# VH-VL binders against Large ribosomal subunit protein uL10m (mRpL10), part 114

Target 1, 224 residues: Large ribosomal subunit protein uL10m (mRpL10), of Drosophila melanogaster (Fruit fly) (q9vpl3)
Amino acid sequence: RGKINIQRPKAPHYERARVVAVTQPKYPELPKAKSCFKTRAERTQQQQENPYNEIIAREVRNWLDHSRLVAFFHLSSITADDIFRVRVQLHKQNLHLKSYGSKIIEQAVKNTRYEAIVPLFHSNHCIVFSPDPEKTAALLRIVRRVPQMVLLGGIVEETMLSRNQLVAYAQMPGLHAVQAQLVQTLSQAPGHLIQQLQAHQNSFVQVLDVHAKNQMNEETPKST
Short names: E, the ipSAE of ESMFold2; O, the ipSAE of OpenDDE; V2, 0.75 times the mean of E and O plus 0.25 times the DockQ between their complexes.

## First folded at step 10 (VH-VL)

Design gb184 (from gb1, 46 letters changed; framework fv_fezakinumab; at its last look DockQ between E and O 0.02; V2 from the best seeds 0.00; counts 0 for: pae E 13.2 > 2, grease 20.1 > 18.9, placed apart)
Fold by ESMFold2, look of step 11:
Structure gb184 (fold): chain C 224 residues (1-224), chain A 119 residues (1-119), chain B 111 residues (1-111)
Amino acid sequence: as target 1 above (224 residues)
Amino acid sequence: QVQLVQSGAEVKKPGASVKVSCKASGYSFTDYWMHWVRQAPGQGLEWVGQIYPGDSDTRYAQKFRGRVTMTRDTSISTAYMELSRLRSDDTAVYYCATSFYYWGEFDYWGRGTLVTVSS
Amino acid sequence: QAVLTQPPSVSGAPGQRVTISCTGSSSDVGGYNYVHWYQQLPGTAPKLLIYDVSNRPSGVPDRFSGSKSGTSASLAITGLQAEDEADYYCSSYDSYSTPYVFGGGTQLTVL
């Protein structure tokens, strides 16, 4: 803390993860040597030059590389307490809810096969990671009770799936040969998957615009 | 202080079943996965499966599917592993272990239960 | 199935440094934050020694350290002591059918 900062309580598991990250050997390498001169804003310079951002970006890369299930959500207005409750429910199923800044996501996926997911992070979002792709049904069952989390799509066994494809995958438990055939079929059409994700994202932007117009009639400052 | 107390050694005939227990204390039993790992004499470690005590959700290694059942009794904070149709190569020490952090390191282990399968 | 390969044995004199390698059949197993190390003294249960490549749990001496190369992980023991004589196992996640895999183990002998 120092200057005027917005401090929010963190979930206990996030705080333990941050403590563990701080106790690890740090890598004080500067991630960006000369790229920040045009963006002179004090806050963006501090964020861009913070070596902790590169450590977090590596964490995101490792989650993406080692998770057999990744799900992307738009996150509507939600309290920290409600996010904590959802995270606990997900953690029980080996489902790991994470939120990262869009700049960190861009750093994490730069020059990787996952670079196509960057447009999904232009709005408020969260990501669920898991090594266990069969937990997709459990994920969707938990999230359907959380209207603030809007499924955008995901990655299963290194194949990008749209929202509808991920739902279909989750509804086929115990038919592993059928699930493998479905994943194989979807992997043969990567351009269609990217278009479906971008169309879903575009539809969300339009819904957000309508929601923002409806909410503009209420300009009350929110505190406490 | 986290403690996992396992049941005593067992001697069984081929074709029989064995049920090993693991009583947990010092943490919230229902909030963390319990794992079972075995070790044949003079051999390495082999993961058998896991149970989430909060709702009995289970996952088993492919080698043991159809022969292993993992259960628990939350009233006494005890997990169980039952292995049926025992074979001589099931002779091993069976450990329970907990995982408190996010990708499967086994933080605390029981002392192990020797199961001997002999004619 | 992924396989974690360890040397079957390693030896060293008291006070020396020894290393134990753990090499996966893919770079994801050996090159990322998910490799764990366990020490097993004779007749006892395994004990977590290093988690997530390089982190020491509370109570593990700092003469134990973990690291990675681009294709494998390594456990290093400096200032070797007689009580370090044990079997050492690496572990990682393998697949959704067999999600946890152990290396074959390395027997450390203190000469």
Scores: ipSAE 0.006, ipTM 0.433, lowest interface PAE 13.2, mean pLDDT 73
Fold by ESMFold2-Fast, scan of step 10:
Order: structure tokens, then C-alpha cells, then sequence
Structure gb184 (fold): chain C 224 residues (1-224), chain A 119 residues (1-119), chain B 111 residues (1-111)
């Protein structure tokens, strides 16, 4: 059937308008979409203002500022008992083993000259701090027998050193002032440092090779 | 070059105490752990305890806790082990020995001190 | 009571090979590569022979070697000589309350 006179639709339209008017809200209207966006903004603000992360980041900055020796390591799977034993030995030599999340390290070193170390912490890692740079030789002697800890490089007297430069520094007996001057001489190639540190961090074959060579070197009489 | 020189033999009555010394030379005394190991006549080695001379941190085997005390004097590079309330089964040669690593081998040993406990 | 188990005696003729076993548990020999061997000649103090399972200190002949499989370590002596006649002790790091444990010792006789 189907048709209706054009004049009749006026009555139904009028009645519908009346129904809409009667159903208007009784309280001030708050758009739910705006409320949702406000909640999201508040959540974003909370993430940016995590006070726990900032407290730990300040601890990391304090360690960096007050340590004349900082060494960076890749850390392979190690039991709680093994790491405890290593911490005891390190602590006896005034060497302090710390582990921090990569985001916390990034927050700690952001806008400092040490910002370049952030890529070292994309995998499993730990850091050793000491106020005494003369303990570098003791540190290397200790970690030589901890195959789970692979030296990546470090900072001595506020100067970035590669693994090989840090090993060279450890072999230099002498007065603190002489050693500090030598550190400056050794730190001549910053780009090479980053490449070398990343290669050590990511190489499973190199870790095995270094472990085997360290065992062979320890077996060999040094007097010959 | 590295030497650990121990005090002379001791004869003690049951219930007495004995203090054995170990004088170190030829290495950094405060950077190495000092261990005490005993050996009863014709028997095997038994670990008694350890001291870190740099800070006097000590650990003793449970069998000897309450009876053994380990001390050191850094001015003369000497470590001491005192064992109290002696029994006849404490008769043994007492060795001092040194290690660099907390978990490591005993690099150097003293010649031993015979302690005899008899009435 | 020794914590680690060694045979009380072993014997061999000059030029032969002998092995001395050292058996522990997962908390000592099986858990770590921190097994050490000491040689004690009659009337003397023990002397370090092998450290960290298989490493030799300066002055120890390559006739002496160490190995480990599971909870058992072994000291091997090849080309036996009369001067090898001694007591041999193993030791290990222990994760349970005691940092060091010893074997009962093995008397090597060179026939």
C-alpha cells in the first residue's frame, strides 16, 4: 500500500518533538568522551611522574658522581648463591656490584656526558662501582673467574675506556697521578669504544673464546 | 717468597684453650682470605674457619662455633686461631692457608702446628 | 665424616695411569666448577695441585689433569713416578652453609 498524504506527516513530527523535549536531562550534562580523555591525561601524567624511578635514578647518579672506577658487564644466567658469593668478594675490595633497569639508567645519565652508555644496557647487565681506581686490577682478577660476567668497558677518572684500555690500565703499577694521566692518553677513540663494547655484549662465540683464552693464560707460567 | 710461619707445638689438658699463630709474608696480607684446616693423626683434612684480615670478617664451621675465635694483627701480618674447651679429639695438626677468592683454592699453606690434648 | 667421597687407596706401577674420584652432590661438586685437588707428601703440609676442576698452578707437571662430570670429579695421573706416592685430597665450594668441604683423602701407592 503504501502512500500517505504529504500534509499528514506534520502531526507525527510535532508529537515526536514533544517527546524529545520531555526527556531532557535533569542534571548538568557531562560529556563521557571528555571525562575519558581527562582520565587518560591523568594516567599519562602519573607515568611521567613515577617517584620510585626518580629516586633510584638519583642513586645511580650518586654512584657515577662519587665513583672514580665504573665497570660495565654483560651478565649471563647466574644463581642467587653465585652472585652473592661474587658480591662478597667484590665488597672486600671496596667494589660495589649493582644492577639497574635500562629505563632507570637512561633517566640517570640523560643530559650527562655518560648518555652514550645506554645501549650497553639493552641486554642483561650489571655495573661495578668503586671510589678507588687502584682496585681495577683486583676487579679484573675477581671477574676472570666469573665467566657469567663479561667486561664491556668502563669509566676511570671520568674517562670512558674500552675493555682493552681498561685491561691496560689495570697492568700499570704507580702513583695515582701518573695513572690518571695515562687514562687521558688511552682514551683517544670514542667511536671505536662503542663498536668494541657492542661486539663484546652480543657475541656468544666471543664469550666462549675469551673464557677459553683466560683459562689458558692462567695455566701458563708467567715467569717464562 | 710467600711464607706462612706458624707457632710451635702445644700440649694442653682437656678443658684448656690453645692459641695458634700464623705470620704471613710475601703478599698483601689484607687482600687474601686466611683459612684454618686441621688434620687429626692419620685422618683427613677438616675446614675449621676463615678470616678476612682486611676487615676481621670471620666464618666458622658449625662444629666449632662457640669454641673457636679467629683474629688478626695487621701491624705484624699475623692471624690467630684460638680453640677453647679442648677435648682429646681436638688433637691434630692445625694448618693456616690462604686464598684470594672467597670460593677459591688454598694457594699457600703453613707447615702446621701440632696440638696435643692429653691429661 | 668427610663430605666428599674418595676411594681410601689407589695403586699403580711406574709409567701407568691412575684416576682418583671425588663424588659429592648438586650443592657442591655438581653445582660449581670450584673443585680443587691437593697433594700431601708424607710428613709435609698439603700443596695445591689442581684448581677449578682442571687448571694447574705453575710448577705442576702436565701429567696431572682434572675433569668433572655431573656430581663427580676426577684427578688423573699419567706416567706414574715414585715421587707421586702421597695422599690426595679433593675440595669443593659448598652452597649449603659451609664454603669449603673436603674429601676423605686417597692414598696413592706406587708399586
Amino acid sequence: as target 1 above (224 residues)
Amino acid sequence: QVQLVQSGAEVKKPGASVKVSCKASGYSFTDYWMHWVRQAPGQGLEWVGQIYPGDSDTRYAQKFRGRVTMTRDTSISTAYMELSRLRSDDTAVYYCATSFYYWGEFDYWGRGTLVTVSS
Amino acid sequence: QAVLTQPPSVSGAPGQRVTISCTGSSSDVGGYNYVHWYQQLPGTAPKLLIYDVSNRPSGVPDRFSGSKSGTSASLAITGLQAEDEADYYCSSYDSYSTPYVFGGGTQLTVL
Scores: ipSAE 0.679, ipTM 0.834, lowest interface PAE 1.1, mean pLDDT 81
Fold by OpenDDE, look of step 11:
Formats: structure tokens, sequence, C-alpha cells
Structure gb184 (fold): chain C 224 residues (1-224), chain A 119 residues (1-119), chain B 111 residues (1-111)
């Protein structure tokens, strides 16, 4: 009785193979979750015909001007459901996830200080806006669990930062904490200075006192 | 250190309402989801609902919709769960727990509040 | 109510390897990598043991590990210790029904 090789089952007889091939449930290809993000081509085509491009560009400018935190992400293949989840999570942190066409971005930033961001938008991208730069750490924490979102760079407090710089920024103690530390340090500085200044004066007085005492001792006639 | 301090045990009659509190400390109360999970005696865990204290966004399990109300007081970092029209099968330990992510893990748990519904 | 399926009990001797399975569906365990494991010691609140299928929080020993294949997740405990005697619960996110679903729990006994 030939050892049934369970690891490499013999190809079924041609007829059986044909039946199996025909009876294999064609699992409907899970509809490739059409990325809610229109292909670049679709976006480009829609942007050319949309009379609202100027309105959208104005919106983008408004977001840029009023945001203290802007982060740019490359989007790889992501499902609509995943995007929605991420959006909800970000929104709870007052982070606003937006996606715009490259042409719209170009129009929005033309002749502005933000023109340098245009090259970042040649691929599928999204932007996260926030009025609160302290949310940078929260942003990075959220997107760390979203491999489809790749951080490219950002703008914090009107300063363009690379990916690495954003990461570094997020690790820094909050501005308020730093300010508090500075205030503490500055508040301690005068005390130290006063102590140092007083130390010199006190030392001088001590030297003078010793000198005065020595002079008094010399003037006391040895009564023999 | 993160602490979730829950209110004491409650004994209620059928048809009554119970309100359990969870006072949070050691983290930003408004930046984390607060969840309520219950456990009947000798039974498993059951998710009741969640609230985001920052904006009072609430989500309830279908089973509890219409009977459960979750609220928060941000001034004292306290979350509340109110369950109305109590039944004997509502007898359970009710836990508050926090998650950073909407679909995330429960990082911190309260010690639980026993609610007993008896005739 | 969508419940994840766990064995009601597992047992092992000290030093042994034990595995606890958690079987769900394509809408929960199979759909996402949001499988979490909780340890509940007798008379205590649950504690996070594993998050996102295989990640360990700070303070959790490396003898605890998590994995997932298809619609089934697994918690493995190596070098079983007496202190590991507890109830273990898996949890997942369900996109269609209740956002959070738990398994029925597994009682682990250390012989």
Amino acid sequence: as target 1 above (224 residues)
Amino acid sequence: QVQLVQSGAEVKKPGASVKVSCKASGYSFTDYWMHWVRQAPGQGLEWVGQIYPGDSDTRYAQKFRGRVTMTRDTSISTAYMELSRLRSDDTAVYYCATSFYYWGEFDYWGRGTLVTVSS
Amino acid sequence: QAVLTQPPSVSGAPGQRVTISCTGSSSDVGGYNYVHWYQQLPGTAPKLLIYDVSNRPSGVPDRFSGSKSGTSASLAITGLQAEDEADYYCSSYDSYSTPYVFGGGTQLTVL
C-alpha cells in the first residue's frame, strides 16, 4: 500500500483535476478595496475639470496658514475603512487628515513660503493639520501603527522640518515645560549671583576685620 | 502613575438605576478613551461602551443601547456610567478602562465596582 | 453577540509550554491585527498581556508571546510558572457588530 505522501499529494487524474478546477469556488476576488484615494490619474483628470479648484486651493491655503502643525505623508495601499479609522483617531487629537490633488497643492502654494512642499506631492499623499504643535507626539504615535502612512516631513511653527527633525521635535519636552525650566533656571541664577557677589564682599570684610584686629593688638603696649 | 478609582459596591432592585463613577489620574483624561467592561460572576468580559472625554463622543454596545448613558466631568477627571432598568442579569463587576486608540488595547483598568441587582 | 472562541481550560506543568487559542471570524480576528490578550488573576482586574497580536507591554515577560493565522490568534506561554495560573481573555475589534469583542476566557491551571 503506497505511502500516501500527504505533503505532496499526487496531482489528481486529469479528469478529476478538471472537475476540481471547475468546482473550485471562485471566491469573488474580494473587491480590491478601491482605495478611497483616487489614483493619481483619476485625481489629475478630475482636477483639470473641476471649477472648484480655486476654492479648494483657498481651503488648502487656509489650513496651511492657520495650522501650527502640518505633516506630510505618503500613502501606500490603504483601505477606505482603515483611512476612516485613522481619521477618527486623529480627529480626537485635533488632527485633521486631508488629501488633495497635486495640482491643487501647486496652485495653493504658488508664490508662497510653502512652495518647497510641492515635490512631496508627486505620489499618493495625505496631509495632517493641527492648530496645536504639541500634538506632534500624538500624531507620530498614531501613525506608527499605520504602516501605510509614511511620514515625509512637516511644518511646525512655520518651520519646515524633515522627517527626522519632526521625530526629534516630538521627543522634546513641550514648549511650556521648557519654558518652565528656563524660568526656574533663570530664577535661580540671580540667587547664585547674589551669593557670589556677597561672598566676595564678605571675604573682603573678613580680611579687613582681621587686619583691624591685628592693628589693635599691636597697639596694646606690653605692660611689663 | 495612572490610577482609576471607581465608586463603591452598589445594591439595587430590579427596575432601578445605578451610576458608577471612575476617577482618573496620572494622565490626560481628555486624550484617552474611557471604556466600561463588565463581568458577571464566574463569566467572561463584556464590553458595555466607551466615551471620549474630550468631546463626549459615546459608543455603546447594541445590547445596552437605550439603557446605558456614559458621561464625564472633565473638571474632576471623572467618568460615569449609568445603567437603567436594571435586571438580575446586570449583576456584575463593572470596570472602567482606558485606551489611547479607538480600537486599541485597554492599558489601564480600575479595580471594578460590584453592582448587585436583587429582588 | 459575536464571541471569540477560546478553550474553557488549559493546564500544564511548571516549565512547560502551553498555548491558548482564540478563534474568530473575518470581521474581527481575521480582518485586523487588533488582537489583544488580557490576564486576570483571581479576584483582580484584567491586565493587558499582549496587544496587536504579538506586542508585549512593558513589564510583561518574554515567555508570553502572541501570534495570529487567518481567523485564529494564539497566546503561547513558555516556561510555565505557578504565578501564571489565571484566566486569559482574547479581545478583538469587530467592524460589523460590537466594536470590542472578547473571548469566553480560558482558565489556566498550573499542575
Scores: ipSAE 0.227, ipTM 0.657, lowest interface PAE 1.9, mean pLDDT 84
ESMFold2 (binder alone), look of step 11: mean pLDDT 89; pTM 0.923

Design gb185 (from gb184 with light chain D28N V29I G31A Y32G N33Y Y34D; framework fv_fezakinumab)
Fold by ESMFold2-Fast, scan of step 10:
Structure gb185 (fold): chain C 224 residues (1-224), chain A 119 residues (1-119), chain B 111 residues (1-111)
Amino acid sequence: as target 1 above (224 residues)
Amino acid sequence: QVQLVQSGAEVKKPGASVKVSCKASGYSFTDYWMHWVRQAPGQGLEWVGQIYPGDSDTRYAQKFRGRVTMTRDTSISTAYMELSRLRSDDTAVYYCATSFYYWGEFDYWGRGTLVTVSS
Amino acid sequence: QAVLTQPPSVSGAPGQRVTISCTGSSSNIGAGYDVHWYQQLPGTAPKLLIYDVSNRPSGVPDRFSGSKSGTSASLAITGLQAEDEADYYCSSYDSYSTPYVFGGGTQLTVL
């Protein structure tokens, strides 16, 4: 490696810098508009009147109506690169990862049989949609390597399933008719499903604490 | 049982093209990424590129862009790697290997195909 | 050259412990990407030995273990046996350059 070329100083000596600063013209500030800031009430009203939310809510309803598999996840802090590679892997399996605000989800599912899922989305979340319920096994295999995504539950063939029921469904043979019939027999009242999903959300904090402590000490316990 | 069966050794002259095959069995061919990795005599491993057999999506290492083409035939669960404008330093064993995760480990490897480029 | 740095050789006596290091950068191991290890016996194809830093595929003895810290990973082999003589490669994902990167390989000799 050759020597670094010597360059001329980019800034003047202290005394010269001081003289330049004193002689520099001060530019007048542009006049400030008297109403350039919106009040909190005006912002709140503007957000409530935003028609964009209804358009996106329709998009969510269309995804729900045209997807035979919908999975709900808690989403922890994740980098743009990490989420991008997950999206690529999911897309290859005809699985579509979407993120929507909780208010939009509430508007989308209000007055539908899925309204009970709204409490799941008060924290960070994402949803995976697919027209193919046989991809449930692939979905679970993919997210097994994404610790930032924690499965909360889902909908298969229009039937709401808890995390454990969705896992059971994924382990069944790829017989569509048999799987659809099982989903019907596994289904439970919305109250029971919500209780199960809320319990899983509450358990997530404990799982994260254990995981963080294990990661600081050593790798997670190996399977035997 | 997962198996990746590769085509036999090839001897080519500089400037020619070579097409290596990798026949997969024992798993869902269209649900796994297929990678090509080469190893020059006495050297380490070098990633050449990948293909997703389910939709033919490909990604190649910058060093090989414009010279490599990866294809597949789902009816016979076979992936292909064609390398053109061969140079003597392309002499290597070319392995096919499969992974489920886009960012993950290479689960299974073929036995390799020796490609020799010389006059 | 190889993107991940490994020592070119390591040696040990039967029954002893050896470790093989793998040093990356902020764009691969340091960015949180998992490390995988491959064993290549003389005249054979590489075989997956360790995946996602420390997990073992079925059939790999538990005397092989992996770990990761910061921008580096290590493969530990305890109870060395003659059949462990092989080349060992670490590998990771790199989002900026070639997506899949390998170490230069480490030749293990059992004395």
Scores: ipSAE 0.565, ipTM 0.788, lowest interface PAE 1.8, mean pLDDT 81

Design gb40 (from gb1 with heavy chain F100Y; framework fv_anetumab; at its last look DockQ between E and O 0.26; V2 from the best seeds 0.00; counts 0 for: pae O 8.3 > 2)
Fold by OpenDDE, look of step 11:
Structure gb40 (fold): chain C 224 residues (1-224), chain A 119 residues (1-119), chain B 111 residues (1-111)
Amino acid sequence: as target 1 above (224 residues)
Amino acid sequence: QVELVQSGAEVKKPGESLKISCKGSGYSFTDYWIGWVRQAPGKGLEWMGQIYPGDSDTRYSPSFQGQVTISADKSISTAYLQWSSLKASDTAMYYCATSYYYWGEFDYWGQGTLVTVSS
Amino acid sequence: DIALTQPASVSGSPGQSITISCTGTSSDVGGYNYVSWYQQHPGKAPKLMIYDVSNRPSGVSNRFSGSKSGNTASLTISGLQAEDEADYYCSSYDSYSTPYVFGGGTKLTVL
């Protein structure tokens, strides 16, 4: 009785092989994670044909005008699933992830204070909008775990910031905290000055007192 | 320092309602997810669900959907886990934990609340 | 639903290095680096030891390290100490609807 080679099972009978081949669940090829972001080419093509470009441009403008935090990112190869995950996370922080075509952005920012951002949109990109500039730190924390998102720069409180400046901004204590610290520092300054001034005066008086005492002691004739 | 303080141990009978609490301190309560994790005696950890107190977005494990209610009161930095009708099988340790990300790790954990349901 | 499989128990002697595996049934575990490890001592709450496959939170000993190969994540504890005796749980992202799944846990005994 021939040793059943468990490692190379004999090919099933032709009929069984046929049934198995037909009944093999064609696992739908996991849809190649079509990047939810249409390729630049696809986006550009769609933008040219889309009669709604003006509407979308207005939307972009509206986001820019109402956002106190805007961050620009380059997108490398990212899956739809990854984008979705990031979007959910950002949304919880009142951060809104959007992607627009370069032409739409150009149209949206033409003759506006935002025109300087146009060069940032030569590649695959996304924009994060927020009404809350204090969420900058949260944004950076989130995107740090997303290597496909590369920070290019941003706008905070109507000021355009480089990548480095944005990072620095996120590390700063909130404006209120800084203001509070400043007020505290300023409030302490007069006290310190007074103390320093008084210290010098007190020291001077002490020196004078010692001098006076020494003079008095010299004038006391040694009564022999 | 981040701290999660849970309510004390509960002994209940089947059919009774229960609401346990988890109070967060030392962090922005509205910016982190609070998850609930069940651990039956001698068993492993089970994710039950989580809530984002900032907008009250609540997510449940399919196994716990409809079985419990997760809620939060951001005004007092407290999350809740509630049963309308307890079962003996609900006997377990219940932990609350915080996560910055929807799918993120649980960074900080409460001390746990033991719930015993016995006839 | 992703199931994470851990060995029920692992043992080692003080000073040794041990590894606990966490194997996912789905290719999804291989696709994402959202694997965490938790340590739980008896009667205590779990403690995060590793996140994102290989990152250590502040305060966690450098004796703990994490790695991933294929569908298997691994927790390595070097220089095993008596205090390391605990249950260890891996966790991973499952799906949008189920963001967390835990492994069955591994009891580590220090001999």
Scores: ipSAE 0.013, ipTM 0.540, lowest interface PAE 8.3, mean pLDDT 82
Fold by ESMFold2, look of step 11:
Structure gb40 (fold): chain C 224 residues (1-224), chain A 119 residues (1-119), chain B 111 residues (1-111)
Amino acid sequence: as target 1 above (224 residues)
Amino acid sequence: QVELVQSGAEVKKPGESLKISCKGSGYSFTDYWIGWVRQAPGKGLEWMGQIYPGDSDTRYSPSFQGQVTISADKSISTAYLQWSSLKASDTAMYYCATSYYYWGEFDYWGQGTLVTVSS
Amino acid sequence: DIALTQPASVSGSPGQSITISCTGTSSDVGGYNYVSWYQQHPGKAPKLMIYDVSNRPSGVSNRFSGSKSGNTASLTISGLQAEDEADYYCSSYDSYSTPYVFGGGTKLTVL
């Protein structure tokens, strides 16, 4: 694995947080992007031309290289408070919720074995990273109750899994070694997995459109 | 078989301190929120706050912020609710309860601890 | 500081169906599907009966059902039995600062 200076999200130190808490009783929310001095339009244009896209792409590569579990989700409209509560809950299980622009993802996986995942990121999305593949069950338990996050599929121990394969992986009992052996058995060609993920995504969009027209009040189409 | 066992009833005077406990068993203590719920005599349920023992992340209702302290000792699977100075209005039944999700239902409840503060 | 509105009491005869309402706002009951119902017998701790509007925990009779329309959630008890006599509380998620907003409670009397 080697020694790598991975930029981890830095939570406020308790002493620093105590000073902030006296004036702001809520915990500070970590920013997702630097945008203090620019409008949305300027920020978007800057990202298209800015070498900072390579820095962020390196961050994505580092996450991919050091995560034994990666899960991809379609993300529907969600409030800032709701995404924050979900991120906090996931983080307690060493699960790291991130979102990146599709061009940054494309740049990050260019010339890698993961290049086939790029089509998943043409719609609104988020990614969950973890070094702990045994946390797949915890991940699915948490997002089962978050209808705004719809599982598309994932990567476990460098093997791409469809949505159904990832759910099956999470249901198997056992230790890390047993789960690693199962992933080897479930592995398949990346192109086949991408087609399965895209078909599920398209099917889910169709179901939501039908339900919206029929004014469905149901929470989510699936739970784990 | 999840079980929450709370400490026994307390009779106190105004101004005294008090620390009541809730011991969890039969589940992964560090992976569940432990909440405290107050029920004043003849009244309904009020959420006071909750703690995630795995990392000590603690949240308080605005109504109780600064009035109580919630803590946990994960080595003995025990959560605590603590007052530095009791008031007569603190007379109530206090329940601990578990939730896997911060936004989720309370699945299991302790038997309750009756606190009586004599005026 | 937000309280959900429940009727103070309801009553029914054995075998009947009864419905308890729980009315909130668009920020809690209307905005989320995180509504729960608790049953509390005298001298006992509350017991979870319904979560996520309509889901029953393991061990809860299928006579208990939940639903929601707009800002109002409903608990329905069919085939009313004497042991159903208790206080019933609803709760809902509202925000990260207020994850639990309870109703005032409804006393169910079985006649």
Scores: ipSAE 0.464, ipTM 0.770, lowest interface PAE 2.7, mean pLDDT 80
Fold by ESMFold2-Fast, scan of step 10:
Structure gb40 (fold): chain C 224 residues (1-224), chain A 119 residues (1-119), chain B 111 residues (1-111)
Amino acid sequence: as target 1 above (224 residues)
Amino acid sequence: QVELVQSGAEVKKPGESLKISCKGSGYSFTDYWIGWVRQAPGKGLEWMGQIYPGDSDTRYSPSFQGQVTISADKSISTAYLQWSSLKASDTAMYYCATSYYYWGEFDYWGQGTLVTVSS
Amino acid sequence: DIALTQPASVSGSPGQSITISCTGTSSDVGGYNYVSWYQQHPGKAPKLMIYDVSNRPSGVSNRFSGSKSGNTASLTISGLQAEDEADYYCSSYDSYSTPYVFGGGTKLTVL
């Protein structure tokens, strides 16, 4: 019975389908092409309703809803040892590094004010969450020493900030009310922020390409 | 200004226990790692391990795992290095040093505690 | 984890430049830009001179510079002065279990 559960089809009610069948002309018609096939839209909708993806998307929404600081990063190739080192250091400051697929991010932020972040996750990425926005300075201090992580932007007190605005916020002294008001002052045009975040991402992709080429030139193959 | 002040020199016999201290001041004690570095007479520096006082997360060098205990008391901004049973080979200068990061470099160093173990 | 290789001693005259090498593997010195250098005068604690291969902490003379090529990091001291006479140690990140691997140390003598 697993065929009938969460994938219940959007077919007409049985009674309506029956009535249509009875009232059809008596002339035989050829079976319609593709009548047995699901449309692209139907397949996409069924994929979006996958229980696993919905559970993880709900987890992402919970992180977004309960975090007063969210930072988005491009993540270049990194070893398990290196990401573990960074994750431990971030955790010391109540900063939680998470990675989710782009499809799950899209599902999580769909129909929310944060839907605009989706383009940031086209390539390898990670997100850092914290319930404490005062930890923005600690976050930037830590990731400054991690070349594989490139800051793209973030959300502070539910307000989207560019990389430069996050840096400015990090430099402010730690009084919650003052910081909240300053965030509003730094973030005046949400539409322009999307362009800034995309431009920032593109610039760092170029830097990463140059860096990767330079690292390859320094690599000497020798095994003993 | 940042300062690490270590306890005074110790002269011990093999088999005795010992606990030396490192008191930090002038910085956020719970936001920095405190490491212990050993220097045997006439020899180089060896990292023994380190602790993050904020949550007492402690990491040891494989060479010193099980040989010493590192601890910290954040109420008095003091870190400790402890031996349950000293050996003559433990004779060395012991430095505490602090770093914001788990890796990389030690920004500030204590003056050192000389431990001499002889019969 | 293994100790990084440094020459046991180097010497120079006042006003000259000297270079101290620190050689590791592709897993430590060659794999990361987390190389630091420490100066130690007799009877004193080490002092951080260079971090992240080439960066100087505040208060460290610009006569001290660091570089790296492949698996070898180098500390260069220009305009050598009598007070530079000390032991110099390099250090590198290796792995999470050994975030600090030190070189054997180099004694600098200023003649």
Scores: ipSAE 0.737, ipTM 0.879, lowest interface PAE 1.0, mean pLDDT 82
ESMFold2 (binder alone), look of step 11: mean pLDDT 92; pTM 0.938

